# Ledger of designs, part 19: VH-VL binders against q9lss7

Target 1, 226 residues: q9lss7
Amino acid sequence: MGNTSDDDKILSYEDVVLRRSDLDILNGPIFLNDRVIEFYLSFLSTVHSSTTISLIPPSIAFWISNCPDTEYLKDFMKPLNLRDKDLLILPVNDNSNVEVAEGGLHWSLLVYYKEANTFVHHDSYMGVNRWSAKQLFKAVSPFVSNGDASYKECTDTPQQKNGYDCGVFLLATARVICEWFSSGGMKNRDELWFANVKETVPDLVNHLREEILALIKKLMSESVSK

## First folded at step 4 (VH-VL)

Design ga13 (framework fv_gevokizumab)
Fold by ESMFold2-Fast, scan of step 4:
Structure ga13 (fold): chain C 226 residues (1-226), chain A 118 residues (1-118), chain B 107 residues (1-107)
Amino acid sequence: as target 1 above (226 residues)
Amino acid sequence: QVQLQESGPGLVKPSQTLSLTCSFSGFSLSTSGVGVGWIRQPSGKGLEWLAHIYWDDDKSYNPSLKSRLTISKDTSKNQVSLKITSVTAADTAVYFCARYPGSTFDYWGQGTLVTVSS
Amino acid sequence: DIQMTQSTSSLSASVGDRVTITCRASQGISNYLSWYQQKPGKAVKLLIYAASSLQSGVPSRFSGSGSGTDYTLTISSLQQEDFATYFCQQSYSYPYTFGQGTKLEIK
């Protein structure tokens, strides 16, 4: 039955409504969808609870990157107060049409760090989202700091070993960067978060699907208890 | 400057074990995110992926051949080896090794022909 | 296993032609697709990865496109050196599988 069972609501968390089919995605070796990405980014936002960290939902990042009207983009961006943010986490997807079946082909991560005035792109699949990431960078750059931000690829970022874990790498990398920022950042003057990402992400991706599944089940049980 | 070269026996008798070695330069398996795989091609036929091994010793095998395949590496020598047990005429093919950075085979060796015959 | 089908096993073309080679997967592979070139007696060469990304050192006349299950390799202006066999390969799921190959021959 595709009309009801696949779309049954299982959890409402912040602005995200998860459905039963989202659990099936997490249970298997399957490409993560927009809702799972948005859910976990929203959860990280709650955990790190800083007014200077902004984790942008996939739908918002997509809209920013594909807005054809500069005036609408300016009006949309103003209330986001991006100039007041020290760290921006932006999911990148190469989907250019929301009506296309399988809606989105690869996930990657774009991060802006105000102190360095730099956008860094993390792509677990040989940098294939570089053009999509640069499109998003160009759209967002005028609305952060003084508008002269640099763009950089993290060329030695952890690489996926299969065709379906790009979203898991996005989420693992975002989590490590948020943890790095919350711990006071750049303590060793070595690099940005690059050493932390390189050291931590390869292990984290091995169990992140299971952690997210357990988190969703915990939140579901807490909702029933009320 | 990435180069890979396969070496093998050329001729193997049925029921014996086939041993292949891939020697490479221009990269190292001490570097994270990279691996080496084996692909074969029987005469006039398509390509068949056999196995790959990553820098962290993580191994993947083609399920149809898994019970007969063993892949291993010697990081200090820049070598990856593949063993195929209980060979038959169906294993007659050109065997390629290729660098595997996690999603595609970006540099390949020239291939080594292995004939299984008495 | 994911089956990769190239619509033709051979096609004939002339130098200067625009050539397209198609590849269809038996299920969605989310652009985890590579295109390879093979010439007799030579190493296989990667041309395109992630469906549309050009490998370093590959001439710009080669391009890849497609999504979901349907993918295309295009050679915008065929040159003498391009007569070869072309293979697609999915890296979405184990076991990795290749198309049967399309041999590009002189008319």
Scores: ipSAE 0.007, ipTM 0.580, lowest interface PAE 9.1, mean pLDDT 86

Design ga14 (framework fv_gevokizumab)
Fold by ESMFold2-Fast, scan of step 4:
Structure ga14 (fold): chain C 226 residues (1-226), chain A 118 residues (1-118), chain B 107 residues (1-107)
Amino acid sequence: as target 1 above (226 residues)
Amino acid sequence: QVQLQESGPGLVKPSQTLSLTCSFSGFSLSTSGVGVGWIRQPSGKGLEWLAHIYWDDDKSYNPSLKSRLTISKDTSKNQVSLKITSVTAADTAVYFCARYPGSTFDYWGQGTLVTVSS
Amino acid sequence: DIQMTQSTSSLSASVGDRVTITCRASQGISNYLSWYQQKPGKAVKLLIYAASSLQSGVPSRFSGSGSGTDYTLTISSLQQEDFATYFCQQSYNLPYTFGQGTKLEIK
């Protein structure tokens, strides 16, 4: 935050407090920050609240991946009730510095689907986050199902066309996967959501920033009127 | 297996339109996530990105040249074309085409020299 | 536009040397950086993408490092075939921009 107007709180949504500077991020060719990622994942969580989908905030995923002690991790994971969930959406960031909560250079998506007992990594920049995704996979795997989960890369996942849209691809892919699951996508377990992601994400990323920005403005207006 | 080859006129007169074609093999622009771009290099100078086009016909142009550039593709022929209007001596350069699978140019053609001279 | 500056336009070295080529961006580019090798009469070759990822088929003596605005290409044991011009390129924002190039010459 460079000035006080950028620090102004504009919307409180669930556990996320957005600031005016977050609108500038959405309105420009700017790397998405933790707050914008968390906000939209939280919104998707609300939309799919009647399902067994869990969307993990970036700060929680970061802490899970970087927890120095297995005992602390076990106590932390218990209240998340991950074993009750059939689909987990996990944001991946290449930040490994515990001293900097909102660090990192690249966003990608890790998804766990209980019925296939598989983690799938979606990286819109040629899999550069593979190491970070595998670290998160290793940390989460013991706390879902049987702990014998498989890991795979979605090697033909939609690729970004610039250096700053990795977070947009994370959010677009997460949304498509949630919609796939909620619409009964469980019918084709062997194919997972790959066809839906390939068909829908490339178009969605072209307008997702504008859509999220419009959503925030709508929620701001509704908060004042309530 | 991936190969790209540029073709062009070699010599163009000032004020005319320069037309370049990139022919490629080993990949297709019917495949999602891939594009082809054009980069040029004037004699003794650095590389300058000009334009690129993706499988879905999404196009990007260097803003300093945008008014003079048109990029197009023919997916069935495995070709990408670039047109530069109103050429001057400053457009004398080696022109390269390269495959663009997102954020890097991973395979390049050998380049074609274009001289703008009266 | 993001300006890419390679601090040296020409560098002399001998076979077997450890060579370091530097590239600085005018703003943070979050590791969206590629390194290319250009030899007279040959196609430009991608060496490194995403600042530190080695392209398939590129010898392991090449490595990339750096973060934020400062990036480095290292050749751990220079070979005769490595005398060439090296360019960095940012893919963080349009327009994509290249460094001016560093020509590696025989000492």
Scores: ipSAE 0.006, ipTM 0.509, lowest interface PAE 11.6, mean pLDDT 85

Design ga15 (framework fv_gevokizumab)
Fold by ESMFold2-Fast, scan of step 4:
Structure ga15 (fold): chain C 226 residues (1-226), chain A 118 residues (1-118), chain B 107 residues (1-107)
Amino acid sequence: as target 1 above (226 residues)
Amino acid sequence: QVQLQESGPGLVKPSQTLSLTCSFSGFSLSTSGVGVGWIRQPSGKGLEWLAHIYWDDDKSYNPSLKSRLTISKDTSKNQVSLKITSVTAADTAVYFCARYPGSTFDYWGQGTLVTVSS
Amino acid sequence: DIQMTQSTSSLSASVGDRVTITCRASQGISNYLSWYQQKPGKAVKLLIYAASSLQSGVPSRFSGSGSGTDYTLTISSLQQEDFATYFCQQGYSTPYTFGQGTKLEIK
């Protein structure tokens, strides 16, 4: 028999419920799942609490990219108020099978910055998610611009050293971009974050799993049992 | 243009240390995300990854050979070296070095044949 | 360790043939799979990375497909220069491992 306690709820944070198996994922050399990605993006949203920053959950980004009904998509998108956002953070997954939720083989990041009217794709594995990122860009673009937004690959974005850290690179890059937007992190408020990502992400990814694990344990200790 | 070239002895005696050098051009190990790895191929057999070293001096070794392997780099000379101690006839192979941008080997040297024989 | 198995060590074909070479991983490798070509007296050449991405400068007759544990390299119309040995390699986890190779020979 397998370990049934892996499905025990350990933390309810905003709209995400983490399970015990999520701690094993963070502690091991294992591909990050949708729940861990959503949790940390939600945490970043709390830290960078601005009405003009939106960090989209993986399940929502997946649904947007794969919705075949234009009118239904339009109705769904209206409450998200994306036109009021200066910075939009979107996780990209290469899962194209709509019947297998939370699937996929690779994580990457798509970012929209209103001032530049540009979507930028950060892929830590040689741009393998280019097609998926472009599909998400096409689906989202009408809701943030008048159809004139640009798409750009960050060709010198930090690259992963293994097959399982793509989600860690997604989260590290998202964090650096949020920090750049909120404080600049540097003396100048450069229009783009490319130098900040290149300088900071390579070191950050070495300890981000441990930081997220410590954060979850801290939040668990602060929670009152139901 | 990325180029890599292996150099080493043609013949090594059993129990001695094998020293290999990879000299390269067209890239630098000061560039983030880039490394150099060593792969070998015994006559008529498949490819076996031995070790790699990244720009940040992060090193990985094949566990089957780890106690005998030492990889190092000299960034000023654009060189990566591999040492294999206590060689036996099983170490007879063509040794390749290759550029390693993470998870794949995109440019390879021509290989250098090393024979372990008395 | 992740074991990579190619279903055949040798395959005979003629110019113009469609050739398929198969590679199986002992566990899921999330498309972190590369295909290499080796010719006698020449450097090993990367053909495909990330299971299906064609390396710059590689002819379009080469393509890769697959997911999870099962991957294939296809040569749509074999040319004389394609007679070589082909290897798959997983880059998912160290130690990185290669398949045993499939030698493509003239029929």
Scores: ipSAE 0.035, ipTM 0.628, lowest interface PAE 7.1, mean pLDDT 86

Design ga16 (framework fv_gevokizumab)
Fold by ESMFold2-Fast, scan of step 4:
Structure ga16 (fold): chain C 226 residues (1-226), chain A 118 residues (1-118), chain B 107 residues (1-107)
Amino acid sequence: as target 1 above (226 residues)
Amino acid sequence: QVQLQESGPGLVKPSQTLSLTCSFSGFSLSTSGVGVGWIRQPSGKGLEWLAHIYWDDDKSYNPSLKSRLTISKDTSKNQVSLKITSVTAADTAVYFCARYPGSTFDYWGQGTLVTVSS
Amino acid sequence: DIQMTQSTSSLSASVGDRVTITCRASQGISNYLSWYQQKPGKAVKLLIYAASSLQSGVPSRFSGSGSGTDYTLTISSLQQEDFATYFCQQAYSTPYTFGQGTKLEIK
């Protein structure tokens, strides 16, 4: 019944270790960190484990963007088995500093859909992460499409109205796209998942922090980890 | 449980070819995303990465030794082999094989000592 | 080639001590760093990967930290079985390179 350290471990889920400070981030109007984003992408990966969807952790996306040579990327990309995936979910961060693996000021989402051979960038504050998304696209493209994939911005993707929800929009959009893919019913549309994102994300972002917080608390109660 | 075991000749003469075999259990190279690598350690010295091979037969070699190294696999036998040509006293070392899931060596064999002596 | 340097080749410590082993890369390696433990007559054991991720089955007294070029392995309370040689390794680019090793010895 005393105060705990903000850095105390509260939950181990797959490859993610969450800290007490991560709960405070979810409870408040605060920028989401790498750990919360990785946690929820990992959870979505578990939900969609019977599909050909790959959700890439932020740390792996950072490594891909900061690798000095395409040949060296090969060893890091092979375990991801990207050529066997029909949908890739890639978090984009504006952090370019190799001396700091966790950082940056803005989150956005890059999605690759194999059937269309296209990368689509979803940025809830359009234009901010365009350069970072294109660099990640260039690094990943040879491992999924021999470098002939197209790139586009989703210019009508839902927009944030505050300075701190970019990560929430990333996670909401990723969830909707995974659900679209798993449902199968919309794969014949020229708009890909765009209608689903526009319909669902604006409402979802209003309560996603609460949903993730509740999920973490549930998993904590089921875990033997202190 | 993942286990790897190295086997080799123990003693090799200078200029000959050294052949090593890694036998493993608890995983298969028919599974995507995994490989096996070779690392050596001369007496009282540090570790030196030599080569690795992935499930899809993709191979990587240490550039300083590449002309002398050949790595191969037999997926049906759960074996990976390494050959080193034109050995010298500098090749005297303990040779390890280890499981390689792409960025780290997560399970290692106990090592096999190879002495190059005339 | 990226050079990995551990600050010392040997370190003396007592059971119960907090032990810190440091590793420096000659260039930034973006947390592509693993820590290994080697005991005489036993297989080499992975302790930490991706600079700070604890390998399954490894005791929680082991932790990794650092970024860029400077990385640290910490043992919060040294146990008798922890007297061993510890190696860092970068996997940022080939050839993969190891530090020279730090041997923990009984004080």
Scores: ipSAE 0.006, ipTM 0.442, lowest interface PAE 14.8, mean pLDDT 84

Design ga17 (framework fv_gevokizumab)
Fold by ESMFold2-Fast, scan of step 4:
Structure ga17 (fold): chain C 226 residues (1-226), chain A 118 residues (1-118), chain B 107 residues (1-107)
Amino acid sequence: as target 1 above (226 residues)
Amino acid sequence: QVQLQESGPGLVKPSQTLSLTCSFSGFSLSTEGVGVGWIRQPSGKGLEWLAHIYWDDDKSYNPSLKSRLTISKDTSKNQVSLKITSVTAADTAVYFCARYPGSTFDYWGQGTLVTVSS
Amino acid sequence: DIQMTQSTSSLSASVGDRVTITCRASQGISNYLSWYQQKPGKAVKLLIYAASSLQSGVPSRFSGSGSGTDYTLTISSLQQEDFATYFCQQSYSTPYTFGQGTKLEIK
């Protein structure tokens, strides 16, 4: 029915309200927005119901990374209980300008794993978010460790072959890491999820848009059917 | 250091097939995330993307030329080749190959001039 | 196809000037934009990728900015070796397309 209904609310899921335009984003070769990223991270949180996994919404990650007042940040972070988390999933966006809505539309993933006391950055676009990821790492590290956590890039993380799938790679990688953690996590001292990501993500990204779209349509149908 | 070098026939006649080879060093197409593409530039004009090929043999072609283009690689020789069939005077251009690690052309060859004339 | 338009085909400037070259996409390209420098008889050089990321080995006087459909390349203090033709390119979707080029000439 044309573009007049694109802003209509189609699904309320947890703290996310999806709009009809979000279906067009998933159906097309189009950059994923904050709502779609937050929706799927919320869904992964319900699937992986461990109290020690935290998947941070994009808006919260952005706020943490851009907070100029260290005392205010400390007060904000305390109720999140990050020290009780064994796995943190943090979306990274290169938008550092609070007044520019369309700025910095590249997604990547920062992951903290408590057992290794390490943050790992996964960037499917040649590491362009390295600076933004390091800023988020610096802001979060004092609240998950004593400021002694390591930071590393996953230098052989799967790379996108187009200009619009960075968010899909973020979500695929986050899903694989959550599955790895829920299946027992680290067995050998230095064996993280890297092999699982490298093996699974390249295939998963080819159909993840379709899977998420089908999930949203299923949830919409369940809402109408009572 | 990453280096790419194009080689071609210099002169081809209309209706023939143009074959170009890109030879490179400093990287391998066995490396995940890397590809090589071809771009051309007619004299005094802008750049036109033709095709690229990735480490996993995934190929993309400019739709306006797709029926005439074939891109291939020989990973063991560090070479990527492009064939253009049924050439005309409009195919006269400098042809460049460039490394393509997913979203940009980060290192380019010097280019090889191909003239299509009788 | 996404059309890339550079506002001018030529621009005159003097050494020491701050120079801005603009590029507009016919639709949003989510910062999947690169800037290239071309000099006669030399290989094309990548300057900026992802709209604002400086390529290794490129002088810090070069910077990129912009979002959505509008992007700019800035040279903060022009040097003699910067007189060249500059191209923008989108990699958001195939076919990948280039701007017409902006030739930077001595004033």
Scores: ipSAE 0.050, ipTM 0.661, lowest interface PAE 6.5, mean pLDDT 87

Design ga18 (framework fv_gevokizumab)
Fold by ESMFold2-Fast, scan of step 4:
Structure ga18 (fold): chain C 226 residues (1-226), chain A 118 residues (1-118), chain B 107 residues (1-107)
Amino acid sequence: as target 1 above (226 residues)
Amino acid sequence: QVQLQESGPGLVKPSQTLSLTCSFSGFSLSKSGVGVGWIRQPSGKGLEWLAHIYWDDDKSYNPSLKSRLTISKDTSKNQVSLKITSVTAADTAVYFCARYPGSTFDYWGQGTLVTVSS
Amino acid sequence: DIQMTQSTSSLSASVGDRVTITCRASQGISNYLSWYQQKPGKAVKLLIYAASSLQSGVPSRFSGSGSGTDYTLTISSLQQEDFATYFCQQSYSTPYTFGQGTKLEIK
């Protein structure tokens, strides 16, 4: 927050404003911040805009998980129209400190699939976000189900091999699940999207940072054409 | 039960190649998310990470020793092997293998002592 | 390389004491920190992973805390079997590095 050049705005995409420092994060072996995660989820939302997929921004998921007022939460959730969605993508962060909204040290993914009435947690670090994922599940479940939704851990979730790629695994897994849903789920019908995640995510994470960086640079160049 | 057991030569001469084998049970390297690593400890000293290998043959080496290290696996035998070339007295240590599911070493073998002397 | 420093190489304590062992990383490691226990002639045992997560089968008297560069292992009420050497380890970046160890000895 003290570096002027690193705080320069470089791209406005939907509701997210990326800064120069976000490119440095993507170029390096560094934890993805809320802005990069929000950006790519927003991009996936645009790609799948003709579907009943809802991809929730990190800040919204955090707020939902930490809202202590049940009536306020109900009023907030109504306009999100989640009961009309067949697939929900929810980023999970281990930050429990409501005074530091952009904190936390580990990213994972919670997915709700309406047809199975099940929430699935994908954690690339041995399930350490299980508690945070269950808190988010409990907060969201009343707004998408009749109180009978199941929760399960995906035990075969691809695992990260370093201390900084949890956000990349979140984004890779989210992308594969969105692609699975948009294709009708027909290629591998057994066990939801688990086979697709297992087969595709390990290779995807090896180049996803470079792919996102290239996407941002392309969007930046297109914005200059005005 | 997850169990790992190291085996090595006990004694090895300077300049020769040290070969270590880790045999394990209770898990397999045919599934995603698990690997096996090697850590050593010289007498009265701390722990030093050497290398690890994942189920998909992805390998990582300690940069200070990389030119001398080779890690490999035999998935069908439930074994992971480490070779260290051109050994010196500085390689005298207890060598441990441990299961690495990503981010931590959750189960360790008992260790095998290797002494480098003529 | 990330340097891991444990403030004390040895501590003397009595059964029933509250014991605190500290570990400092030379840079932020985002809770990619494990604590291990080593007893003479036995396999090294994982106690804590992800800075604060208790490994299955480890007694609840062990707890981990901390963030950023500073981490702590606490034993709330020391038992006879807890006299051992304790190591911290970062897994944030390769090469993975360990603290020098803190040997817990009987007073």
Scores: ipSAE 0.015, ipTM 0.599, lowest interface PAE 7.8, mean pLDDT 86

Design ga19 (framework fv_gevokizumab)
Fold by ESMFold2-Fast, scan of step 4:
Structure ga19 (fold): chain C 226 residues (1-226), chain A 118 residues (1-118), chain B 107 residues (1-107)
Amino acid sequence: as target 1 above (226 residues)
Amino acid sequence: QVQLQESGPGLVKPSQTLSLTCSFSGFSLSTSAVGVGWIRQPSGKGLEWLAHIYWDDDKSYNPSLKSRLTISKDTSKNQVSLKITSVTAADTAVYFCARYPGSTFDYWGQGTLVTVSS
Amino acid sequence: DIQMTQSTSSLSASVGDRVTITCRASQGISNYLSWYQQKPGKAVKLLIYAASSLQSGVPSRFSGSGSGTDYTLTISSLQQEDFATYFCQQSYSTPYTFGQGTKLEIK
């Protein structure tokens, strides 16, 4: 007898299909997979649908960063209309093996803010994803800023205290930045969202797994009632 | 320049409480989201992690020693302290403090030798 | 608890040699591994974090590699100042654990 029930589809939300094993990941102290990250970024996209925020799925960010053909990349990027967006949320994964899309050992966040023409990298594990983040920055920059955007590490971004919460920090930081932007942002442009991230993310990460799990269960119950 | 310096009694008697202090400069727990931890090394043996404390007072202890360990901080003095109760000869070791940003010990003190002997 | 095992407690080498020190975890640690150098009478020094990331100020002759349970520290051309004891450490889960150490000695 096999473990077919662990692969059962439990929720279809936008372009994401979650499986029972994804609930086990959220229930435990386990590294978040591509599906859970994509799901919550998709949910944030729905919450902020009336804004000029674009949240890029992990699979798309991975493909952009590893595309070997510059002409094909240009054609792929055009319909995404990234120049119409004021804020881009981009998940970063350290997977360098193009044969394994769901590989990698660490998640981090790259954010582009048009008004400042700057990419900011948030890495909850001492900036270990710097190389991967810079590769994604180089690939995306020509499509939002003609290649003249700045790149910065957020050196005092909240740090994880274990080996498995990097994805949770990615999602918490993304949520805080989206909320910052939707609320009209900070008046001090030099500080961007940094104060909001430092104040809110450390507390949020302690409950975010539970919040996402509760959200999935709510959406599952709503889909059954139809 | 990040620097950490341990201080302790040098000699402590069996059954007593060992108190260690780590004083540091080049960072502050009021401005940096990092922690400070304690690691020890008995003569001729390996390194053993004891405890760490973060800027937000979040604490972690080695489960094998947890009942005897208390870690605390004085943010205004840039100090982190560790107390070990009911010491025995097995607690004789060099004690190190180190900065802990959540995934590695990136800067260490030089260590302080503590001998448990009558 | 995760056990960290270094294959050799001591290793003899000569200046100019390529030296490799290995570390094995009792379970997968997802590259949450650091390498430290310890010299008598000096502070312990971080060399490598996240299995392969070189700490600022550490000479480029030091490199780390590996994945899953098996990790390696390499010194591409051993210098006189590199004779020391080297420790690996996992930070994947508490309690954080260290290897027993590998002492590099003059051949």
Scores: ipSAE 0.019, ipTM 0.619, lowest interface PAE 7.7, mean pLDDT 87

Design ga2 (framework fv_gevokizumab)
Fold by ESMFold2-Fast, scan of step 4:
Structure ga2 (fold): chain C 226 residues (1-226), chain A 118 residues (1-118), chain B 107 residues (1-107)
Amino acid sequence: as target 1 above (226 residues)
Amino acid sequence: QVQLQESGPGLVKPSQTLSLTCSFSGFSLSTSGVGVGWIRQPSGKGLEWLAHIYWDDDKSYNPSLKSRLTISKDTSKNQVSLKITSVTAADTAVYFCARYPGSTFDYWGQGTLVTVSS
Amino acid sequence: DIQMTQSTSSLSASVGDRVTITCRASQGIFNYLSWYQQKPGKAVKLLIYAASSLQSGVPSRFSGSGSGTDYTLTISSLQQEDFATYFCQQSYSTPYTFGQGTKLEIK
């Protein structure tokens, strides 16, 4: 209803609390916020809970990238147990101002695949987050490798056609990569997930907002009825 | 090396259809995330975006000109074409084509001058 | 439509000068802004995309900055080859729109 407050809490899922305004974001041609990104990454984590995939929340990725104290970073990273993970999904945001929470204007995706010892950056806006992705790579690399990990841009990753879908491309690409990994795609290291991303992501982004919205409504109904 | 080159008639009579072709090398419209757009510049005036077409045949047009514009591609020939119907003196301009990877025009042709006159 | 305004249509400068060209959008465009260089008889060149990202092959004396509605192109030490017309362009929303251009001329 039009009388419902935009800030009303509508769903608690894992560590994420969604608000009424998040449904409006998904229903419109509007930039995805940290809560929607975190929610769907958390959902993918649940789907792939029996695997060695780790999906890092946006707030944690931001803090890792901007931590000024190396010793504090080491203590923070220890319980995440990243060396036991074969695939890391890391959201990248261009916000570097630690004084402004949930800032930034562009989302992209950084993925670490242990078998290839390589970080791959997927940026749906011409690699504009390259600097931010490299900073996150440098911060995370010591905790997953011995300083010999490679960094690569996915040069033919699907590109957005509008000013507001960068978060949708992040989530679509993350989902395809998780599905690739869970299907045993590790058999061909040189191919990675690039063909799957290129084939599947362009169509998926046209429907992903609708799918996430439907998922939230389903979870809301289950929460109320039980 | 990415290169684009425009070709057109040079002179077109009022009320006729203007047909322009952009031929390019160094990239393919078989590559996802890339497109080609058309921009024009009337003498002494600024740049005006007309239309673009993506690898998947998705098209966008300037709303002020949409009823007169048709953009198409021939992926096998590495060509993108633009047609403008019912031309007037206001359509006299240098016409540019440029590569469009989804957010900016990163490589441009040198432009072709089109004059609409009797 | 989003209107792009460059505060100066013409600017005179000397080799070695620090030059700044400004661009203002009629609404927030969230860094979806590019800067182009146009020289007579030559292809238009992309200099900066996403407000601050330097295009491959463009000299490091060119830089872009800004956020929201206000953006700036800076040439830190002007060279003879930099005398040209400079345009900003927003790609946040269709129709994509350009500033009117700033012609950089010899003093």
Scores: ipSAE 0.008, ipTM 0.544, lowest interface PAE 9.8, mean pLDDT 86

